# Designs tried in a protein design chat: VHH binders against Guanine nucleotide-binding protein alpha-13 subunit (gpa-13). Part 7

Target 1, 348 residues: Guanine nucleotide-binding protein alpha-13 subunit (gpa-13), of Caenorhabditis briggsae (q4vt39)
Amino acid sequence: GCNSSSLNKLQVPEVRASRSNTPASQKSSDQSYSHIRLLLLGSAESGKTTVLEQVRLLYKQHFTESEYFHRRAFIYHNIFKCIKSLCRAMKMSDIGFADPINMGRSQSIIADEENHYGIFSKELAEKIKCIWADKSMQSLYARRSQFNLNDSAAYFLNNLDKINTLDYKPSDRDLIMAYVPTCGVQNVIFTASNQSFQLFDIGGQKIDRRKWATQYEGIDAIFFCLAISEYDQKMNEDMVTNRLDDALKLLETISEEPMFATTPIYLFLNEIDVFCEKLDVIPLSNYRKDFPGGDQDDALDFMENLAVAALGKRDKSLYRVYRCIAIDTQMMAELLSTVFKDIMKRKR

## First folded at step 18 (VHH; from k56 with S53T)

Design k59
Fold by ESMFold2, last read:
Structure k59 (fold): chain B 348 residues (1-348), chain A 127 residues (1-127)
Amino acid sequence: as target 1 above (348 residues)
Amino acid sequence: EVQLVESGGGVVQPGGSLRLSCAASGFTFKWYAMYWYRQAAGIERELIAAISTGGRTNYVDSVKGRFTISRDNSENTMYLQMNSLRAEDTGLYYCARAPSGTTKTAWQLSPSEYQYWGQGTLVTVSS
């Protein structure tokens, strides 16, 4: 994250747009210009930041040079985390490297506790390249969903030489494929179907609900991202809390919040690709004793039902549920178009 | 651009067999449910078969036991094997892809919700 050295600290980021203090209900009675105001929520790594980047890409937003430097740092970080996770998976699976020299390289990577937000040294880059090229590692990577990895790891690892240069500037696809935690509150203003929208992305972890509720009055709709593939994952912050359980609790909290009582929630069940690929090796029933069993379709339905249950007694007219793969630009283009149309019909 | 291209239609005798194909491009095929619709003269398109991302199949009663929907995710292609064909099976057969994000089953979707239709492939069962 942006505050990785102090992740146990709770903050409510100051919202620049909240200083206008224009509630959604006042827009129909106020003659001043205003945007349809959207709040983007979800746990870290839920895919909410990827949704933000898809909006930026699809609606031709521009980044400052400082924003590119920030994103580049996390691309290096993501590459290192990916290869480290794969090395740990090799070790835990007791799979030997095809080239025995890579065992020592792997041990060095596993022992490295740095976050690597900058260009890799030539030595480190060479270790990563050699480990990645190993035939045994490639065979392990073919089963990548078992490690909660999508296609993004190979995407970056195959291009390391180009990326590991001083003048590297991330492409649009690089930005979509990389996980970049939101630092503070980010605000995107864009036009879709001749309607102006303003999308707020709340950064950080474990936001204080009381300060948050006060700052976000006037929201027209909530986008909530929930990574269903994380049913077997623990939160980085404490390494004991199940990520899915935490995300469901957050959704419940949002659904019960009086300030949002009439605010529609657009729920994105993200990472269906990783979820579906993982089911055969990591049974859902090992983590959800309430799952009665069945095929992939039964598991997807079960996850949808869990998310809907977290919405509690919220009226069906005040939520929509979608399945998505946030890194899939074609899917997200179609989905976001549908969602914006639905939001606009509500404001008719 | 998303494309769905149907093929394999033709003229066949009652009781005969025919295999339709739907070649897909412009999207990640394996992560979408896929459907076959048919349209006889003078009526609206009707859903006849569906296959989920996980390979689960469903059919309308009039074709169950005679038609088999399948998919090959490595070739981005869906198929409809039609056996024991009847004169009432005559019509234009369309491939459809589930709308992005939908949690609805094929039977919960209306034809107006689909953005992508091909030209169809004509099946004529004639004796």
Scores: ipSAE 0.760, ipTM 0.924, lowest interface PAE 0.7, mean pLDDT 83
Fold by OpenDDE, fold request of step 22:
Formats: sequence, C-alpha cells, structure tokens
Structure k59 (fold): chain B 348 residues (1-348), chain A 127 residues (1-127)
Amino acid sequence: as target 1 above (348 residues)
Amino acid sequence: EVQLVESGGGVVQPGGSLRLSCAASGFTFKWYAMYWYRQAAGIERELIAAISTGGRTNYVDSVKGRFTISRDNSENTMYLQMNSLRAEDTGLYYCARAPSGTTKTAWQLSPSEYQYWGQGTLVTVSS
C-alpha cells in the first residue's frame, strides 16, 4: 500500500492586507509631528516597488519574518516564471539551443505547471542552470524585451546556487531586485532629515477616483515612476497597448487630477541603463516615429520631453524630473535625499 | 564612499601640454556626467568642460580647441588633455560628478548643487 504522502500544498497565505483600522484617534494635542504624506505611483514594473524597497533599506525599515518569507517565496516563483518564459521564447524562436540537450530540459520546464514558491529540487535547479548557461539562451535574453521578461531575471538566475538553499534569506540586494507585486496599499513610515514621512504604495488597484477623494486627501507629494525602457514593450493584458504610452497616459491623468492640482510631482525616469542598452539593438525610431533621431543623449532628452508633455499644463514649480536607476542604491540614496529636502523646503 | 581624485597637475611653460586625470570610485561611473572646473587665484570656480554619459562634450569658449575632455568607463577615469596652455589657465583644477538624477545641463548646475568634488590638482603655467 503506497502511502501517497499528501504533499501539503503550502497555501501561500494570502497576506490579508491587515486593514489597520487606525481608529480616528482623538485629537490629542500632542505635537503630532505631522507626517509628510507621499503617494507612490507608476505602472507595473516601472520600478515603484524598487523605490519603496530602497526607501526601506536606506531608512532602516525592518522586514518582519513574514515579509521575508513572502518575498522569498516570490523570488523562487519569479525565477521559475522567468526560466519558463525564456524556454517558451526559445521554443518560439528560430534560434534553438546551442546544446541540444537543453531542448529536453526546456520542454520539461514548460510542461511543469507548478508555481514553485519554494526551494527547487536538485534536478530542477540543474536544469535551470544548464538552460541559463546556454549561449543561445543568453542571446535570447539580450532580446528579453520582446517577450516582456523581467530585467532582474539574470540577477536571480546567476545567483541560483546561493538562493536555492534551505536556509536562504533574501539579501537586501535580492529584495531590491525582486519583483513582488504590491497587493493592496503598502504604507511605509520613515524619518529622513529629521522629518517623518509616510509613503503609500498603491498596488495594481485601478485608480478608483472615488477612493482617491477619501484615501488620498492630504497628499503632500507624488512620486511617479516611469520605466523609459518600455518603449518597445506591450502590455501583458492585451498585447497591443504600448507600456510606455500607457504609463504616460497615467501620468497625464494624475497630473490633471484636480485633487493633485497643487501637489508636486516628482517624476522618476527609471531604467536609464536598460534604456541605453536597448537603444543599441532596438532603435527608438522604430517605436516612436516622433523621435527625430540622434544619439543616446538625444534619446534621453526625448523621453524626458515626452514625460514633461504628459504633465500637460502643470506649473513647472509643481514638478521635478529625475533620471534614475532605481536598483542603484547609491544613486537612489543621493536622489531621494535631494527629493526629500525639496519636499521639506516646499512645506515651509 | 564616493571619491574623486585628480592628478596630472604641475608646472608647464606657455604653449606646453598637460593631461589631467580624475579617478572615480564608490559609484557607477558610466551613469554620471562628469565635469572639470578650475579656480584661478581670486576668481570664482568656473566650469570649463563637461562630458555626458553618452560622451557628448562641451567646453567653455576660453578652452575650446585647446582642451579635450574624455572618459574611460572601463577605468572609471575622466581626463582633460590640455594643449597650448596659457598663463590664464593657471589654477586649481577640480573634478566634479553630476548630482544623482539631475536633468540639468552642466551649465545649468550651480557649484552648490554638487555633492562630490575632488581635492583638486594645481596647474601652473609660467615662463
């Protein structure tokens, strides 16, 4: 009698966003160091979550064990998702694997319907490593924008041996590089330059204008992340809408929102590194006919101009534009410091 | 820690040449515009040359045709080739890194906006 050991489906606990019903606490007269309230906005994969993680890192926000566990699970899931996506892309391509043995490995991964929120088997890990090490796969990865692969895929795949351990704890870098979809509203309170800030990240929720009126009253500044590298990418939902165009439309919508008429917008033109790299192989003019042509600097200027145009008639005093690499902690440290100082200056 | 270290300064005769170097560390060099400033005695520090991340170069008029700014991203080093040096080129030469995230051009930035400067290297042009 083969005792079918019930593989306990590790139900990834739906992290029920604990509605911190912060009761309308009584007006106690305490000098409530009024938090400067920041709203973090951006399309999916714009880098907004990365910015949030950088804030947490830089301003010594501690993760709970549960949070680590959750992120760990997503890291595994993302690794598998990425390699599966790569395998599918390879199958659809005319490139083929440099090593024919990888074809069978690839097929097995494609056929695997598990979500893999935990440690990979040795066999699976080996398959992943072999496939990733394939020269043709690396070539395909260079064109990852064609199939909307996460740019962090290489980071995790290159570190698979470190990650695929029983005692794996995500490093700060892992957390920064991980794409974890924001579920619900994340709130981070932190202190910068002796000022308390509250940063709100509104995950995937359709910006319900009705909810904005009540939930976003008193926002002091908006952080808007725009991945400029997405000029050649389409939305996963319809495979028609250009991601950059969608993001620009969102920016326009936010900028034109009456509630935010006097709210300063800090625009982060993110992924300049990916953007610049793409320009070498994917001409901007192929996707943006309005681009007059030019070099890397011209292209960056063009993207900036697009973003500024999306801000519409907003007063120049009510927006700042930055070019950034959100995954660069040093850059973000300096940039955020500058931004927070500017915000504080405006509040005086 | 971000560091900028200038070298290559010295004493040279009018018409001579010098090559300055700025060695950068503690940040991703290739993603920052870099600048050369100089300060003559009794004069405010002035921008003389700029190089973008894309390698676009700009110069103040007084050094155009004589000075060449360049960068080697593989070595994290910026250079200033100075030819046909004049007495008026005498001064302390500073390397500066662009502020993170800035969209301002070199000429739009004030010195106070810079967070990171080198210590400077002295260039003396004297007969």
Scores: ipSAE 0.832, ipTM 0.962, lowest interface PAE 0.5, mean pLDDT 88
Fold by ESMFold2, last read:
Structure k59 (fold): chain B 348 residues (1-348), chain A 127 residues (1-127)
Amino acid sequence: as target 1 above (348 residues)
Amino acid sequence: EVQLVESGGGVVQPGGSLRLSCAASGFTFKWYAMYWYRQAAGIERELIAAISTGGRTNYVDSVKGRFTISRDNSENTMYLQMNSLRAEDTGLYYCARAPSGTTKTAWQLSPSEYQYWGQGTLVTVSS
């Protein structure tokens, strides 16, 4: 089918199950073939899925046609959800569409309860294009942080003609920009600098966060993604909890977990581009009363200090902190190369 | 392919001015801090000026007040305006880009941490 539960069930990657008891002699035989095991953590929409997709892209993981189909389906779905969310925001605002015809189109979009995992009809595509091009909609989109929209929304909406074709196959950039929910545990095995790595993404639901520490044994390093741009955002799950506060609490919990006491944490302070652009319109001091003020550099330093403070008493040798833009492939290629080399040096 | 290309060097008398350019490509220029280094004969490269992504500038004491670093993100270009030039300013001038992911300031970085250097542009200040 075309619904999300059917697609997710069919496309869940195989995950190597952790054995409940592994004899020491078995581990010594397996050590010559073992991967360096990395655990990818972070709140939903922290950019951890983008980091996983960057690893898949940069280390030449082949996607099957069914994996491309799955990602393509979510691209259509995300475009529709995005324009629907914008239409709802317009309806709730005191401003109307610049072109009154778009009011009718907008109501049609809001009333449409289909998930749209496939190519849009000509009629629907035209509605989406006309609504997106409306000048009042563009003004609303400029304030998008208030609507919890994905940073990549304009990317896909601006390219609808290219995307809405029967032969559409997502480009590497499309795969990086797309949000595809993690179903179950995802696992990527790759080689960097002649060393085999295995990167686990175990998914993240608010309830499951307390159980992450027991999911996998033998983790060599943790990648923790923290979207610093989310200082003004609320969790989708409850629409009350501040996303940054929740992410910092999760980091604190992981840093203090006894099973990770000697496990280095590689902290990715993500979305520095969105953060810096947002500072101009949504002052950091409105959400962090402990921010003493200053320019963009002072704000970036403040966010780094908050993240380091969440690591608590963790020894400085057991963490690294980086600033990044997970959707920037050149930056991530260089950063990940540095990180994998640091991990390999630490293992020596 | 990341490239940094310096230009604008030349011969000038003491007290004169030159403007150096660093044309950048292969990365998202606006999201990297950018730096100028210089190297006189027989001396290690030294950092002389830095500009952050937000436009904050910093200089070593020997050039402060005489040199101005700037950037044009729409042209992917960094500049160094050099005024009141002195004989001791003679050397090869290099641009550098902050390493990806770094949280270090320019003064916390060592030259070995930079992945990319240009070929340099020669500035000669002579009477």
Scores: ipSAE 0.753, ipTM 0.924, lowest interface PAE 0.7, mean pLDDT 83
Fold by OpenDDE, fold request of step 22:
Structure k59 (fold): chain B 348 residues (1-348), chain A 127 residues (1-127)
Amino acid sequence: as target 1 above (348 residues)
Amino acid sequence: EVQLVESGGGVVQPGGSLRLSCAASGFTFKWYAMYWYRQAAGIERELIAAISTGGRTNYVDSVKGRFTISRDNSENTMYLQMNSLRAEDTGLYYCARAPSGTTKTAWQLSPSEYQYWGQGTLVTVSS
């Protein structure tokens, strides 16, 4: 049970937006370019943070040194967490390592209780590389959904030599692929198509309905990320609740919220790549009895229909559904451009 | 940069066969539906064939049974095998990529919704 308690100590300094009390006086006709306000929602690991990172990248929002440092630390931590999870999964499996030497290496990693927010020792890096290169480990990774391993794990493990350097600076791709939990509310201001936007990412805080009324006032559109690949996965919190079902329930809740009755919802059916790959190994019918069967296209249509059903009685004019791969920058560039144009059209 | 390049057009007799190719670059080909359009002289561009990411194919009635759309994801190429060609098949043939994120079928999309087209390849069926 990864006790959520220790993650609290990375006090991300509350950048107190200094309310410069500039006195209200001069009515200069400052064309207050009113920001279009966007709310980004989705379950944990739905790709919502990735969408935020893509927006930052595509619309030239520069990362601060502190942000780089923070993300770098999480990249190291995530690499270690992933390999440890893989080692544990191997231990619990009947598969065993193809190379018996990796058993000792695996035990060493499992016994390591450090969080590793920095560069790995040469010895540790070598252990990780050897374990990852094991053929049985690769087979286990293909079933990574069974133990809720992050889908980006392979990316980082394959790039360990590039990452595990003293002067390592995360690339744009690294930043997109990195899972960094959102602490609190993150907001990004950016310009697209000569319009100013403000995107709010609300971290995994239990959406307190009471806080909704004040925090979400004046939202012009909702971005909702749904990882459709999570049809076979359970929530880490209780190991019982299906992640997809939970996400659909959240979507329903948001769609039925009176405050959002006239707020357009842009639904991103995310991780279509992972979903399609997973279908070959883990049949959808094993987890969704309501799936009539079929090919990849049928399965995608089925997921879309589930999501649309979760929107309930919402007017069709007040939602859009997209299929996406949030980590695909080119795809997201085109998709977001389409979405922003639609939002601007609605505001006229 | 997204590029679509058609090839394989030419002059063929009625009843003949031709194979068109569309080479794609600048995007992840396997995650996009692809389409063939054609435009005859004085006529609007029309959808004639579609292939999904999963390989599902659809055709306009006028080409059903004669044309076959296919794709090779390893080569980032889409094909159109045209058999039993007719004079009415004469025109410019265009490759098109589906808009990113679209859930619309090929027949629900208007030509104006497409961002990326090839330059076209000319097919002439003449005796």
Scores: ipSAE 0.830, ipTM 0.961, lowest interface PAE 0.5, mean pLDDT 88

Design k59
Fold by ESMFold2, last read:
Structure k59 (fold): chain B 348 residues (1-348), chain A 127 residues (1-127)
Amino acid sequence: as target 1 above (348 residues)
Amino acid sequence: EVQLVESGGGVVQPGGSLRLSCAASGFTFKWYAMYWYRQAAGIERELIAAISTGGRTNYVDSVKGRFTISRDNSENTMYLQMNSLRAEDTGLYYCARAPSGTTKTAWQLSPSEYQYWGQGTLVTVSS
């Protein structure tokens, strides 16, 4: 997914009552829920929202028509942001399009400042299709890991004709592949292994330590998503701060928070596919001078050790570390089953 | 549905060679480490060879230099080339896939942690 952090400014706090019997704040005051309460954290674009969508898909949560409408709008937005990002990358590479007509189309896309939350006009859809089909663009896309893109960009762009219809309803795969920001508090109540769980996603909000105890008291476990592929990426906000360093600092902050001192942290080291694919062309040692070198296995071990180091003095019994590809539904089904069983063993 | 299907077993003379295959489906093969286990009669399954997503290989001492694990990600298939076979190599050979999410090495895993096993392929080394 081509995403922008500016999207979190378009939402207001929302609690989805159709997924919850009780709002999050009201649940902290009630003692009768019997829910295992999980908090989902991570920096922007870490994959935490994808984890939430995987839970919704795997545990058969129902989407209302309003929810499908919101998801569809962001799918159009994601497609546009993705092709725009690719056009910018083509411009920076100074490689010409194989079809010269596409240069003008690309310039038009780059200059377009609309957010595109709806069906594309016939003219815009044609521009996107022609640019995407260009042989030079396809060659650039083959290096997609260098732009921190996974398979989701091609997924949507290859299906544009079906997506750009008035009666389009997102498939389960479409929902997983798209980034849809959440503003405010969102939660899902579900049953796994005969135990009720409630998973909270606080999208678009800063973590405010002063308010945490009053809003989310009684958290039984934290899911923390960290995109290890971001070792070469800068924050959109300032284009100076390294995204991996920022994510590690956030993890450290959560691990040191006194209200979570005995709360187990389940780390999801996400985007291992993107990470592994770009190691040969964007060496980790160019960005992490403390990496001693080695093969793909050494690089993965190094990233795991960085994440564990960010946990500081936290006891080993109070965290688990996992490698994942959040958009891979089969992997996530197996991983989440393992995680929920581990959480239940702690509560026995 | 995830499936692992072993093939290539048979009866072979001591000193002979045999090539096993493990056809995989239902998951993204290239992003999982893959392992070979063997089980002699009345004995628990034991790990004999491992290959990482990056192609790094490891073996138990009893098969080093005789067995070669390999993978073809385009065919979703793992292989075990077995040379200089001995009577003690007789048994059922299973392929296994690393558990989703694991950060453990093959030798840190126990057989109970694996989510999927095939039926195995029988290798008999006899005169």
Scores: ipSAE 0.757, ipTM 0.924, lowest interface PAE 0.7, mean pLDDT 83
Fold by ESMFold2, fold request of step 22:
Structure k59 (fold): chain B 348 residues (1-348), chain A 127 residues (1-127)
Amino acid sequence: as target 1 above (348 residues)
Amino acid sequence: EVQLVESGGGVVQPGGSLRLSCAASGFTFKWYAMYWYRQAAGIERELIAAISTGGRTNYVDSVKGRFTISRDNSENTMYLQMNSLRAEDTGLYYCARAPSGTTKTAWQLSPSEYQYWGQGTLVTVSS
């Protein structure tokens, strides 16, 4: 989530009440937009922030030192959240650490309520390193897809000594691998294939989602990120609502919004790696009674059909569906190139 | 940089066998479906075999029962075992990787949708 502290310079204002954020002069036909305008949507942790970071990396958006500082803070926070989640998973599974000393370290981590947006103390860093190196923890981590974790946790945990230094500056890969929540509206202007684009990233918070349409008139296309791996996951907010169902409901709402009736939707079915690996141990049919069974290909096709069904009566010409792994830069470079070319063909 | 390198082509008599390899690099091989195409002189490339990320295989009727596609994700390599070769099998054999993001099957894709092709390996079946 966003914090009240001012740790990053945002280039766009937060989304506000429609009367304040959509002045009549900006809706004038006399004021043309020089950019193709894209709206990036999806629930929290859908991968939409990763898509934004891929665009910034691939289209060489400049990062200020303030932006690097902000992202570094969230890298520390993410490392701590990851190790804490793993410690909780060990406890909930009643799995003992191979080294008994790590039981006490784990209890200390679980009890720690700090957010840890800065360099870890030497004592805390040592606890994290020792817990992570424990053979029982490594065995638990090998089953990480069951906890809806991808490779990013190990990526940072294995590199903790480098990260926990005063001069640490995130690499391009670090920026892609780190989850950083979107605070307010972020606006990125870039050039792809000799065409200028403007990408609006709006926070995916459930509250006030319907007001997005009234604040962003003139959108040429929507990017919607949907993490298909979440079919077995519940929302943190209430611990009862299925995450996939909530994301599909959001997609349905966007597809039915009158302001977007002719706006093409580019649907990114994200986390196919986690999804496919999870299928081996958490059958899709246990959560989707409408899934008739079958192999990995059948499950992927089913998820595509489920997402298309959420689009309702939307004409086939007004959406595209893609399978992706948002943290895979090579895949995203190729996919985004294809998507931008398709958008340009629509506008000629 | 993404690279697809075919090898294993050669000259064989009708009824003979060859095994083709496609060495891949520059992308996460296991998360892409892989395809074999062939091109006879003066003809457009034709899809002949496909293997999904999950290992499901499909073949065009003309090679079904004679060719076997396989993959080794640990070696980032796809194979095509070609048995009972016929003169009609003569041509350049190309490997292709599914376009990033596609939800289309190999038979729904057109050649213009592929981002990468190898240089091909020549198979000549003659007596």
Scores: ipSAE 0.754, ipTM 0.916, lowest interface PAE 0.7, mean pLDDT 83

## First folded at step 19 (VHH)

Design k67 (from k59 with T53V)
Fold by OpenDDE, look of step 21:
Structure k67 (fold): chain B 348 residues (1-348), chain A 127 residues (1-127)
Amino acid sequence: as target 1 above (348 residues)
Amino acid sequence: EVQLVESGGGVVQPGGSLRLSCAASGFTFKWYAMYWYRQAAGIERELIAAISVGGRTNYVDSVKGRFTISRDNSENTMYLQMNSLRAEDTGLYYCARAPSGTTKTAWQLSPSEYQYWGQGTLVTVSS
């Protein structure tokens, strides 16, 4: 849930698709290069934004200076939010810091109500580094699923010295790893395999079915991101609903939607890396009683089967399932290439 | 750039042993299933062994019990231990990586679906 209150002031600049005002003059034959329209769906933190960023990166969609500025701000904010969350989690765990000095530092961070959309002070940066380097904190982080910490937290915290500079410009990797909540509808136009695509990311809006009908008209394909690693996690909104179950329900809803009856669904079973790592410490059987047991491959197969089951009675020709790590640019390059070729084949 | 480089081929007597290696680079090795193919003279390339991301192994019947596929994720290398070699095992051995995101098993994949192959290493079993 976008907590409405504090985000009001950051006018997320409407990424106005730069209408290249190509001058009206030459009657070039309007080969109305009809964009293939793609809808990107997934729960919060499913990796859908990462997929969008990968598309932008791979197909040379340059960020504007304004976009960099905003992304930078969110990176700082997210770092602070993550460390604050970790500090709170430590406090709640009663484990304590390996270095007692970090208790005071942690309390200071917890008490800090600033949003920190910019460079951290030297003092704050030092506090963050010391807390993060604490052995007990690292142990807690290994159990981060218990308090729904973003998996990218370690990446940014480990790179704090690089990030916390006056001239910091987010790298491509930083942009991929950064979680930026999508407010509203974002669209990206790109060319792949000599075909124009338009990818729509509909952020945060409770998919009001009524609003969907007008917005989703003419969709040629759906990208659905499912974080399979979330099998042990609860929704932040109620702390009761399992995230994976909620995501599967959403998939079911989308698959059964009449307007999408003939729309192919490309399902990305995302975060297989996190999933596999979790299996070693958090048995799947503890959360999925219907899991018959087995090794990592069995568990992956099980998750795939759950997702396929959520697609219901959908014709097998109208869906594709992929296992992926959305943050892996090489993997996503190959996977997306395969997907776009398949979409183009279907349009012929 | 994705690269697969086979090594370890050579000439061996019937009943002998060889160990092939496939060194992988340019991708996150641990998250891909890997495969060994071989091609005998005048015969189509055939899948002989597969290893999953989780380390699950499968073999074609002709090599079962004699060949062992393994992987070292820390070294980004896949291996094929070949024991009790036969004249019929003679051929060019290829390393292949699974297509990204594929949910197909090794036996469901056609050779044309593979994007990345090694150059191959020659195994000759001759008396």
Scores: ipSAE 0.837, ipTM 0.958, lowest interface PAE 0.5, mean pLDDT 88
Fold by ESMFold2, look of step 19:
Structure k67 (fold): chain B 348 residues (1-348), chain A 127 residues (1-127)
Amino acid sequence: as target 1 above (348 residues)
Amino acid sequence: EVQLVESGGGVVQPGGSLRLSCAASGFTFKWYAMYWYRQAAGIERELIAAISVGGRTNYVDSVKGRFTISRDNSENTMYLQMNSLRAEDTGLYYCARAPSGTTKTAWQLSPSEYQYWGQGTLVTVSS
């Protein structure tokens, strides 16, 4: 799907704005009508799409029926991927299912290569429910941060009967909890603090930098999502490349890009919940020789320092760093309000 | 709705003890650092104690060794145990939560950066 090589290309058409050709004079009489243009970047699974969905939810953007259909398809896909991942983890753990019949069901799930973008058959839904209810599986899931999972898997699995119906329409929370890869460029126009914003979401982990200069002129700020929990994770595409290293290299590339030299970067250090919970079991020092040790606060500070180091010599006035949990709507509401106000102060 | 509710204030003799509580709701308590501030008559609120997400504590010099901040994430509650109370400890005590997204320490934050304040709980140290 959306993670093909064509999706690594940034395809945002330049928008002719009333202020684009006359920067100094545009601020005289029409400032209240100008769009502030934001570029949302980050590796796949960084949580950047969740940030976009939070913006859509918090600033009351409508969804078309086509968008609901697209999101619903990925909810089924996410449920299947989650249970399959948990079955694989159970297989690797040497701890057997509490109900031996679930071993056969688990083997069937692992062997199933379908993407499952639609309603599950009665047989498949039964397998998923039985596996999920297994007491050994529930025990494994309690340690989910060790697999870099947040609580989104249980959220959907506990609601399978509601979700596996023909009349299912995703709730706002369902949309936040589901991962939906961006196939092309998504463009959201919204108002925050009496100012119009335009947010561009760009898909893919391997971004085609050759098109940046021609497609993204006029960006007022960059939102960059970095999942700090990924210090022990490998890329799905090759199972060799460290995800954190790849994300830091992307951030460095963005920070060094001449077209963004004066563009402020709002850096979201995401998945602090997963990060903090896994530190006790997966020591950061096993993956970062430069980590001097310490408690959870020291580890969080270390990750912040890594991200700031990736920004290189960028002036401190041209970046802000935040810690977040993108699926936490209350946190994101407060954080985004702060961010939009800071952006507006820069434009005054 | 985010809510911070302080309790446990009262009148106490010099040298006495008092335990304050801050009940929190409307947010995921365990993912926020929590702070105690106090305000004496005629002066600005001052930060006196902080507890991080991981339980690390810090105090202003005037209360070190006498006050102990703690948290119970299962009860969404922060505490302040105050021992060896002095007349200068008299004031309104406020519970505060770290602003969402902040990477600043408690001592780097200004009161204007907090999104929420409670009504406070009054501590009076008198004979």
Scores: ipSAE 0.746, ipTM 0.915, lowest interface PAE 0.7, mean pLDDT 83

